# Ledger of designs, part 134: VH-VL binders against Cytochrome c oxidase assembly factor 8 (COA8)

Target 1, 167 residues: Cytochrome c oxidase assembly factor 8 (COA8), of Homo sapiens (Human) (q96il0)
Amino acid sequence: APERGAERRDTAPSGVSRFCPPRKSCHDWIGPPDKYSNLRPVHFYIPENESPLEQKLRKLRQETQEWNQQFWANQNLTFSKEKEEFIHSRLKTKGLGLRTESGQKATLNAEEMADFYKEFLSKNFQKHMYYNRDWYKRNFAITFFMGKVALERIWNKLKQKQKKRSN
Below, E stands for the ipSAE of ESMFold2; O stands for the ipSAE of OpenDDE; V2 stands for 0.75 times the mean of E and O plus 0.25 times the DockQ between their complexes.

## First folded at step 9 (VH-VL)

Design j50 (from j1 with heavy chain N57D Y102H, light chain K30R; framework fv_ebrasodebart; at its last look DockQ between E and O 0.02; V2 from the best seeds 0.00; counts 0 for: pae E 20.4 > 2, placed apart)
Fold by OpenDDE, look of step 10:
Structure j50 (fold): chain C 167 residues (1-167), chain A 124 residues (1-124), chain B 108 residues (1-108)
Amino acid sequence: as target 1 above (167 residues)
Amino acid sequence: QIQLVQSGAEVKKPGASVKVSCKASGYTFTSYGISWVRQAPGQGLEWMGWISAYEGDTNYAQKLQGRVTMTTDTSTSTAYMELRSLRSDDTAVYYCARDQLHDFWTGSSPFDYWGQGTLVTVSS
Amino acid sequence: QAVLTQPPSVSVSPGQTASITCSGDKLGDRYAYWYQQKPGQSPVLVMYQDSKRPSGIPERFSASNSGNTATLTISGTQAMDEADYYCQAWDSSEDYVVFGGGTKLTVL
């Protein structure tokens, strides 16, 4: 029995993008797309005098980003795996090999693959619905806190102007 | 009529990258793959790799792993082959060829249609 | 890497039968494909799956695969058949397509 080479179960690494912005950066940085999620990570700037509200916003953004990265990394892995399994299963059922005698990768036709996509979408429909719901909730919260932070900044600027006028 | 039309000749320096295009017509692009084959001057054919136009799956020759990237644009029925870190020994005519996605149904043959070839010259 | 070995050159007189061999490990268990390439032109598929002939290829072209040797046969060879011929197969061990070194057919 030819030893089926250990399919390295690419455990979806908690792919913290190894993207490191310059140390002296005073703004958010967008990294290259992550190899698993295909999402571009953002490195959030931490101000020296970060307010509690700003910190909360930053944390929420970071958590949301991590949530997105994990979701899509897992989704992409699942999709790839299930797709491969589907193809292999169907080819086997047809008595076909994974490769042609000419060396080409054996694939299914568009119709057969359409069945896969339909099944995959059906199977993952609920998951996607929850994702979308949570995505909106998170983004709404982020937007809300962005507004609060903006107001806080305005207020702080006004207070500083008043103190300068009083001195 | 089935045709594969490739981009024009390229002259590159060592260490540079080249991207060759192959526009397909006359057939359903997503029903097939594209193989890339190169031929150095006075030498034989060398298979570089294969890409599925439907799924985007690729298989590259081991010798070119890490240096070659094949892509497709289904909207334009165009295949692309990028070769990076060019060396003098990469000087060759590069061919795209229609590769049978084992549409076991159509009985089509691999490499049944070829592009006209693209000369890539790597010179200092 | 699996290597397909072809004679570097074959010469034949017009009207004679040309035979071009392609030898490789386990080639008998694989399909062989054959391509014709004329100077300055792209390769053309002339035989597929050992012995099948594409449309538009003359009947004088035939091929077989036996005992780890594929053979392209051109009966009644014509001057227009002068070209380089390449065999091709799949290497299952490394999962890649292999071409033979090519054979220059000269029609004398």
Scores: ipSAE 0.000, ipTM 0.525, lowest interface PAE 13.6, mean pLDDT 85
Fold by ESMFold2-Fast, scan of step 9:
Structure j50 (fold): chain C 167 residues (1-167), chain A 124 residues (1-124), chain B 108 residues (1-108)
Amino acid sequence: as target 1 above (167 residues)
Amino acid sequence: QIQLVQSGAEVKKPGASVKVSCKASGYTFTSYGISWVRQAPGQGLEWMGWISAYEGDTNYAQKLQGRVTMTTDTSTSTAYMELRSLRSDDTAVYYCARDQLHDFWTGSSPFDYWGQGTLVTVSS
Amino acid sequence: QAVLTQPPSVSVSPGQTASITCSGDKLGDRYAYWYQQKPGQSPVLVMYQDSKRPSGIPERFSASNSGNTATLTISGTQAMDEADYYCQAWDSSEDYVVFGGGTKLTVL
């Protein structure tokens, strides 16, 4: 929600996204973007009459979210660290300081940064391939259980309609 | 190989303070948090609090509010837990454990690697 | 404050199935974790997210979590499984992490 658009650092245990939904929430709650993964976490509402099948779907979605958040948080941290190390190494090789005359961090030109991006992508190619495989596998499982929950809800509606008409 | 190595045993008098260290190796320290868990002799596990190794943000168990401080030193990949105004019932083995930085729902915090433990004895 | 209740002790003969329960209000609505602790040693993660085994944990370990009760099941229990077992869940009410009181598993 817009009121939660920014990270609320003073109510979180860390600079990383650990969050709790508002106490009176009766719907799924979308949190602020995680500082490290850049993904918005979803905190799922638990209905008072949740079926075992609905619980399994929710836990599968929560597990997939955690896996996805952890992957991207680690990837972004690795990228940022290696980018800084690469820039530092190249500036040192050129005999340049890490800071400009104005005290800002020195940067490399786009052509030199393209070398880093190409190396990073190549080095992490296998890791990204396994991520994509697991991502599709997880989404397939979620879709399958969503279908089962939908059928269960249709069946329950038919049962309720029959009971109401027989009263 | 991933390891958490803690400082040695300490004996303190009531009212003193103790500071336990936990040195991490074998992983990117700033990608994880550290939880502290204690265990009194013959008793179960009690969670004390958690700290992010990236920004140093903390969350402490309510029972220990005002007496505990958790910090990190990124340059040495070390986490610290300081407990003040020690009482006899603070006698326990204190553990550090690696915790995930991103817990987005209840029950998602596995402690996958633990330090060896530090015995803190408080006696008069 | 959430409370997780475990039986203080469970005894089984070698080769039999051991069941250790962990009870808490709406525990099935949160993920449960299980730790094994042998005397003088640090706890070891044996099950995570209700029913998953970490690498290196034998297939004879399994777990479930439904309603108010999470259960750790050890099939074909061996002498090496003798230890204290703790369940754990994350709770947002008072404290973010809560442990069960522990169960001493005896294999005799």
Scores: ipSAE 0.000, ipTM 0.489, lowest interface PAE 15.6, mean pLDDT 79
Fold by ESMFold2, look of step 10:
Structure j50 (fold): chain C 167 residues (1-167), chain A 124 residues (1-124), chain B 108 residues (1-108)
Amino acid sequence: as target 1 above (167 residues)
Amino acid sequence: QIQLVQSGAEVKKPGASVKVSCKASGYTFTSYGISWVRQAPGQGLEWMGWISAYEGDTNYAQKLQGRVTMTTDTSTSTAYMELRSLRSDDTAVYYCARDQLHDFWTGSSPFDYWGQGTLVTVSS
Amino acid sequence: QAVLTQPPSVSVSPGQTASITCSGDKLGDRYAYWYQQKPGQSPVLVMYQDSKRPSGIPERFSASNSGNTATLTISGTQAMDEADYYCQAWDSSEDYVVFGGGTKLTVL
């Protein structure tokens, strides 16, 4: 992603990277990456003649996007916080300051940082397993309703063709 | 010493419900899941579902969806399995097993410790 | 639900090598696990992640998993090894956990 909140000192999210969809759109469209989740939100088109099945599908997609965005925003914040705490703890143990001679944040070498990544993945393993399971369940539901909507649209097209030919 | 201790045997009539408990000791309860596995007399092992002791998330076997509920009580390190609308073919020994959180890279989880089993008999 | 197929029984003489198979579609792409169950007892994990052995399980137990077949092998089989043996794998297509039908190992 072009902007990662975990590594920047930007002001709180108000006004930064905001994106507003066009007021009138005839199709779904993809916005810029959200500052905290790094996911590109889909802005869903709502037709005036939306069927009950189409509405249910759209709501499932909206709910899934909100769930996914919240999960990754929380994981990114947790990752950033735990990374800083790990670095500070290791620097303290070595008797080093939190900043270098130039005033930049002190860092650890790649081998030391590998320990952090392993610990983070281990501690969050169950949470990611539940995320994957829920992601697949949501995708299955979305795909199922996409199929139902597709069949509904085909049936409506065939009914209209039958009506035209009988005239 | 890791141990799972289950509640005692139960006799139920068709249509009733049963709730089996599984008390864990000797490890950090919230770091693992609990799977429930049953075994009908003379038959093999059948997985029923699992629950995370950390977040309370569940996954139930497809054929038991709607009839089973699994819960935990972290204050007592105890898992519960409730099976509703009992039938005669639900007669079985019900086991709880520690479901090790699967490795991020492999996605698999062994059942490394098992309870002693709870016989549930469904009979008129 | 996915099927893991095991032979119903295997008989061996004491001291001989027993092999118990577990067959499933693309089983070698998943980790296999093995459990021993003696009469009236709870199952005990004897092999995990295809070929790894838990603490306390004798070295005569080994296992492999490739293609469509996982195999539990007991060398130098002893009378105390007489039990039912179950394979288990994860299956993301329907149920997350699948057990084989079980194999009764008899030591004659």
Scores: ipSAE 0.000, ipTM 0.448, lowest interface PAE 20.4, mean pLDDT 78
ESMFold2 (binder alone), look of step 10: mean pLDDT 89; pTM 0.925

Design j51 (from j1 with heavy chain N57Y Y102S, light chain Q49R; framework fv_ebrasodebart)
Fold by ESMFold2-Fast, scan of step 9:
Order: C-alpha cells, then structure tokens, then sequence
Structure j51 (fold): chain C 167 residues (1-167), chain A 124 residues (1-124), chain B 108 residues (1-108)
C-alpha cells in the first residue's frame, strides 16, 4: 500500500539548533541524555579551516553517534514493550488487575522478572552480537581516521616551522 | 542567585505594539534560551515562542507568526518580546522563562526559572 | 497541533493521594513537564523529563509518562499543595511547546 506522506514528518531542525555550545567554547558540547537511548549526544566543534580529512572524521563520528542512538533507542523500546506485555500476561494468568489498591502499576517479584530477563537476553543475543561487531568496526575506522588526522596536523606543524625559519 | 526580572505593566490601545523586557542574572545568559508564555485572565498557559541567547535563533507559535519578534541583548543579558497589532484578546500576563538548550534527540525543555510576569492590558 | 487534556479540577482531603492526568496523542514519545501555579504567582517547575524532581521539590511529588497519558502524583497531600497544575510537552518535529488546560487542585 502507498505510504502516508502527510502523516510522516521527517525533520526537527530547531531541535538541532537548540543543542548549542556556549559562545566561548572551542570544544565539543555534550547534551542531556536522549529519552529513548539514554545516551548523551555530542555536538562536534567545527574548526574555521576544517580539512577534508577532519570533516570525514567528524562525519564518521556523527554517523556512529546516530547509529548508536538508534540502536539503543530501539533496544530500550523493545525491552519496555516486552516487559510490559510479560507483566500484563503474568498478572492476567494470576487473575490480578493491572493496578494496586493504591493506584500504582502492579509489578511482579524479582523471581518472576528473572524469567523475563533471561528470555529477553536469549531472544536478543544475536542482535547484540551484530551490534558489538559493528561497534568494533566503527571504532576501528574512527581510530584509523584519528591517526590520519594526527599525522596531518603533525605535517602542518612541520610546514609552519619551515615557514617561520625559511620563509 | 538566578533571577529573571521583567519590565512593568503596560496599557495599550488596539493596533498598538508592546515590547516586554526580561533581564537575566546569576547564570551565563548565552548558555540558555528564553521562552515566552502568556496567560489571559482566568485562563491557562499559552506558549508564544523561544529564542536562543547563543545563536539568536527564534521559533514562534504559528498563530503569532508575523506579529511577534523576540530578540536578545547579550551585553545586558536581556531578552525582549515585541507583539504588534494588539487586539483585546492579547490582554494577558506575559512571562519569560529560562529554557534549557537541548538537541533534536532529547526534546527536553524545562522552564526552570520564571520572571515575575508583565500584565499587558489592551483596551480602548 | 497537539492538544493536552487535563481534568479541570481534582479535590482531595489532607493526607490523601492526588492524581492529575494529562492526555495527548503519543505523549509517552515526548518528555512531559509539570508546573505548579499559586494565585498571583509565577509557575514553578515541580517535575521534569517525565519523572525527575528538581531540587527543593518534596519527595511526595512523583510522575510518570507512558502511552498517551502522563500522571502527576502527590502523596500525603498538604494544604500548601493547593494550586493550579499544568502539564507541558515539547514536540521536536514541530518545535513548539504545548500546555495542558490546567487542573485546579483543592485540598480540603
């Protein structure tokens, strides 16, 4: 079936604008934890004369951050939904309501929840393995580009010394 | 201590403009935004818009687009809200509030400190 | 434009638990905030980011946000808690703030 374009909104540019470093900052800015991933996003400082290599590193770090945010947001949402369904199912089996007499959500004891955690971890084992693999791949790539940027900066410093001494 | 101090009450005729000030103290002004919220007599809170004290970026409520302007003066740590083409239904207490800068991912916008409010009465 | 619906009034006796709801489409996908406003005073932030309490707010205040409903809970309600309470949500897609219509909490 055709997608419902009118119900899908793609961007919140104002949210990005609100994540701003202090005016005096020449360093990366760390934001508050994301509601779903619980990871703090980083606003990367962009130097006045960013090299193509520095830009590539920054974009790689930004893409890795977005990938991490999406993975953990999805994982946490899945965990919360399945946990709620498990609790609801077990309470129904016991003939209990979803709320206590005080109006709080009814919960299961630690022993019963252990069954859920064991099942959830087993079900998501392969997904976590793929995440770890991709995380290591991304971290290796970032480290590699960080090394290249470091070498570029060393070379530029040597060039600057040459200009000071000879030019 | 962190404080937001607003300008005094105003009485305006329909069609006039009003400019309310909000002077911040006790924190780094450019590290936060300022939201403007109004409250008509006996009614609830209505968000008007916000401004980033760092970038000067603004975002206004749709129904106020074209007649509201928000600005800041970083040298005096003061935010301003100007509302033009005033109507009788613009009569309200106008508040400024400190708005935590947040990103696309969190959407977190607590108004943790509020000004004392400025009553703007629009009558003929 | 998103709409947040609150009951216009809630009444409790001192020491009872007050529950104030705030309903909106997919509200659980957004952060919810709660403000207390006493007559002639500016609003005061009492709960932020769904369930977090600012310094100085008594621990009898708690909150939750899931599905379409956010709830502010005041345990052992005291006379000093009598006020209007407003919920607020932020919509990053529209980059606008919406407030609930407010709930008048009466104690006694």
Amino acid sequence: as target 1 above (167 residues)
Amino acid sequence: QIQLVQSGAEVKKPGASVKVSCKASGYTFTSYGISWVRQAPGQGLEWMGWISAYEGYTNYAQKLQGRVTMTTDTSTSTAYMELRSLRSDDTAVYYCARDQLSDFWTGSSPFDYWGQGTLVTVSS
Amino acid sequence: QAVLTQPPSVSVSPGQTASITCSGDKLGDKYAYWYQQKPGQSPVLVMYRDSKRPSGIPERFSASNSGNTATLTISGTQAMDEADYYCQAWDSSEDYVVFGGGTKLTVL
Scores: ipSAE 0.000, ipTM 0.462, lowest interface PAE 15.3, mean pLDDT 78
Fold by OpenDDE, second read of step 11:
Structure j51 (fold): chain C 167 residues (1-167), chain A 124 residues (1-124), chain B 108 residues (1-108)
Amino acid sequence: as target 1 above (167 residues)
Amino acid sequence: QIQLVQSGAEVKKPGASVKVSCKASGYTFTSYGISWVRQAPGQGLEWMGWISAYEGYTNYAQKLQGRVTMTTDTSTSTAYMELRSLRSDDTAVYYCARDQLSDFWTGSSPFDYWGQGTLVTVSS
Amino acid sequence: QAVLTQPPSVSVSPGQTASITCSGDKLGDKYAYWYQQKPGQSPVLVMYRDSKRPSGIPERFSASNSGNTATLTISGTQAMDEADYYCQAWDSSEDYVVFGGGTKLTVL
């Protein structure tokens, strides 16, 4: 089986969202959409008495978020580059300039753009399939750990109630 | 085999014009454009402009506007670049290169094939 | 007009990795192309669309483009890789092709 050369994923510029939640926040904060991925970043709250299980969940959520941010940043960039080059190529083929007589950016018609979108999706179909697969795997894992954390919290509350009754 | 063959070296006087030819073979000429790039001695590459072999649409570098004319002859699959009002600083090797019009999805890229270059010397 | 900036020269020992950078405003938002030119020869396309390698180009050639910088990387550099390297991008605003100033790669 020919080793499919791992396309070195161009590291999307780590656009660290400059969104900073208030210092006294006791909950997760959602930032504005990232300029590259268009995904809204979440700043996860860290409890003072974070359990090892809660920490693991938080880390998994953070890693998944970063993974999503990188994927979509790269995908959006690729899309934009290809779209622009496609439009240029098509206009050249038609013997048209990039600007209309009015100085506006020349555009392709809806039919031609539909062809682009179809071809782009076709070309990236496998990539999207892998993304979706991995997305489900990651979210399943997160959900599983959310369940564990919920159980842990219930157990801890029950223990505290028992201790109060015995005193 | 895809090949771009350019005309021979030219020696011109200041104020004269030069016309360089680029004969294409091995591909459908009208499916691509031709870009022209020049390189002064010991200097880098400078894009001059391009022409579509299909409709004859042209776009020239701003620096050369009014002095350069690019044309194509589809019957002979030949591109031409004429530079007028030659100056000493126009002394360079001039290259034609195949520029992508079609086959965007096939992996074709602009400037994937180059001519051998044509030396144009402008001397008094 | 967009300007692409390259180091004028890079030196590398045989077998080592050479890195040639090309910097330009928002270059990461555009496709970068790379050309190799040996003395007395025409330029040869070595990388297209940031990281794609044309047929016939050795696998030791790779490239990336991020932020404002495109990078050509030659792993296991050989004596035959000694050449001038040019980056290129297309400015969509004016339909203008821009070349970098070129980098002379010397294999010591």
Scores: ipSAE 0.630, ipTM 0.866, lowest interface PAE 0.9, mean pLDDT 90

Design j52 (from j1 with heavy chain Y102K T106R, light chain S92N; framework fv_ebrasodebart)
Fold by ESMFold2-Fast, scan of step 9:
Structure j52 (fold): chain C 167 residues (1-167), chain A 124 residues (1-124), chain B 108 residues (1-108)
Amino acid sequence: as target 1 above (167 residues)
Amino acid sequence: QIQLVQSGAEVKKPGASVKVSCKASGYTFTSYGISWVRQAPGQGLEWMGWISAYEGNTNYAQKLQGRVTMTTDTSTSTAYMELRSLRSDDTAVYYCARDQLKDFWRGSSPFDYWGQGTLVTVSS
Amino acid sequence: QAVLTQPPSVSVSPGQTASITCSGDKLGDKYAYWYQQKPGQSPVLVMYQDSKRPSGIPERFSASNSGNTATLTISGTQAMDEADYYCQAWDNSEDYVVFGGGTKLTVL
C-alpha cells in the first residue's frame, strides 16, 4: 500500500546495483542519482597507459565519491527519520490523525516545522562543519593531483619532443 | 576507545547452529558496516560477509549462501552472525571487524578495528 | 573469483628491509590493504588504500600498488615485526572482499 514517502522511509534497500558505462565508452560515465544520497555516481574510465600518478588521482576521486555518497545517504535518511518522528509526535500530542483525507502523511505548518529545522541544524552543526572541512581538503587534494598529472603530461610531451630532435 | 567485544567460545556438534555476537562501542554504530572473517586453525583469513548497521542490508560469501545470516540490533550496538548446519571444517576463530557502508560503487574497504575473535569448535 | 597470491614466507635479519608481495590480476586498479597478525591475536590494519598508514603504525612501514602487484615494505625490520601479513583487496565487480593467502615474516 501507501507509497508516500517511500524514498524517505527508513527502509533497508534490496538489490544494490553498480552502474555500467556503455560497452564502447572510452570516457567517464555518469549514472542516475542514488536513491538515498541523491548524488550521481561516476564510473571512471581506466586508460591502458594509465601512469601511477594518474591511478592515484583516479583512486582518490573514487574514494572521495564513496565518502561523499555515504555521508549524504546517512544524512538524508537521518533527516527523514527525525522529521517523521517529530511530525508524528506533534500530531499525536494535538490528537490528530497521522494521515490526511487523501491518505498522504499529515504535516505541520511552516511555523511548527521551523522548530524542527532549527533543532536539526543545531544538533548536526559540528557534523556538517567536519564534513565541509573534509570536503574542502579532499577537493584541494584532487586539484593538487590534477595539477601533478597535468605537469607530468607536459613534461612527457617535452621529453618526446627533445628525443625526436636528438634522433 | 573504539572497541568490538565478541561472545565467548562455543563447542558444537555437526548439524548444529552457532550465533556469535559482536558488541560495538566508542563510535556511532549506524555509520559503519560489520564484516565477518573466519580463520581455521593454521590457515589464512576468509571473508564471510558484511552487514550495514545503517540499512541492515547484507552481502554473503558464495560458499556460505543459505547457511549464514547476519543481523544487527542498533539499540544495543550489537552485530550477530549465525552459521547453520555446522560441519567439522567450520571449526575456526570467527572475527567481526568494522567496515565501511556499501551502498554504491566502492574504491576502498579497510577493516580498521577487529573483535578479539570467537573460537567455534565443531566436533562429535 | 579474484585470487591474491602471496609468498608463504619471507625471512630477514634485524635492521634489514623486508618486502612482502601480493599479486592479482589488475590489482593496481583496486585499493590494497595490509594486516599484521601475531599468534593468538586479532589482525591489525597496518596499511590502507595502497600506501596510507593508520595512526600508531611506525613510519618504517610503507606500501605501493601498481600493475598486478602490491608490495608491503618494512625498513629497519625489528623482532617485533615478526608476524603473518595478509593483503586484502576490494572487488568492485562482486562486492566481495578477497584476502591473500598470508606471508609469515621471520626476523632472525
Scores: ipSAE 0.000, ipTM 0.477, lowest interface PAE 15.8, mean pLDDT 79

Design j54 (from f69 with heavy chain S55E E103R, light chain Q49R; framework fv_ebrasodebart)
Fold by ESMFold2-Fast, scan of step 9:
Structure j54 (fold): chain C 167 residues (1-167), chain A 123 residues (1-123), chain B 108 residues (1-108)
Amino acid sequence: as target 1 above (167 residues)
Amino acid sequence: QIQLVQSGAEVKKPGASVKVSCKASGYTFTSYGISWVRQAPGQGLEWMGWISAYEGNTNYAQKLQGRVTMTTDTSTSTAYMELRSLRSDDTAVYYCARDSGYRILTGWPFDYWGQGTLVTVSS
Amino acid sequence: QAVLTQPPSVSVSPGQTASITCSGDKLGDKYAYWYQQKPGQSPVLVMYRDSKRPSGIPERFSASNSGNTATLTISGTQAMDEADYYCQAWDSSTDYVVFGGGTKLTVL
């Protein structure tokens, strides 16, 4: 009796819950890149006849997406903040202002910035290793469930085909 | 150690406004968000809304839209919740809880909670 | 507006298994969370994202979420588990957060 609820429309998405797929979409919807992570979120379509195994796979993929989005959003913010702090610190140490005489932001040369990049990579090496470890674990789990879903679908088709043949 | 410390109890008249604070410590405040949850005496938990200390974005429960405002002060690692046009049924313990800093994870668990602030609206 | 229904009370003897249900339309499509609240205290997260347990929560706590029903299961129930338990759902597609009405668990 009640009609389908109105779809929320966001014009400035900042994650999966901040964008709206087309009305009555029957497939996954890919959104614009998130402002912070620079990764495109996926809104997963929920089919009317979704099996428990298919639901488990979908939820695993959604959780993995949210984990991945959070990691890169945080990483990009940390990089930008520390880069700015490094530049300001080095300019202060040299007795230089934050802007040039032309009013542009003062920058460090490539040699000085190389020091920052080396420090940032070294500081974040362990964090990136844990990310890669978890990324592989999550993808192995997704692959196993994808395999189970594929086998379930093949089995259902075989059962359906045999039922048709018996009559 | 991660901790959320809220302001003290308030007694207000109907029609007044209340502003509750929640001071965070033990973690990077700007990497997370704060959700506000209230509980009327002898009743259950009711979600009021969320604010990102990272983005500054807010999302409020539909029932409270227009009466609630959530803000943060990053210099003091403090979140605020202001509720206007108070009614007798706004009498409740108000909790802040740590939540996601990004709208991507509105499903982040409320893993740490403040001690609660009792707001009594006399009628 | 989503509505989550919990039984108002559940009683068990020490050492028995307690099951607290949380029912809502297509709840299995959403993530379910569970909180424990003792009198005069703040809620404590005991389960998140359907079946995941936070650090510090005993292994006797487990949970599931399928169809229309999420269930919190406490095996070998102890007197210290006596509390109010609240389920919470989050729907990533609608960005709604809703709590169940709460269940008082008594261990006698």
Scores: ipSAE 0.007, ipTM 0.581, lowest interface PAE 9.0, mean pLDDT 82

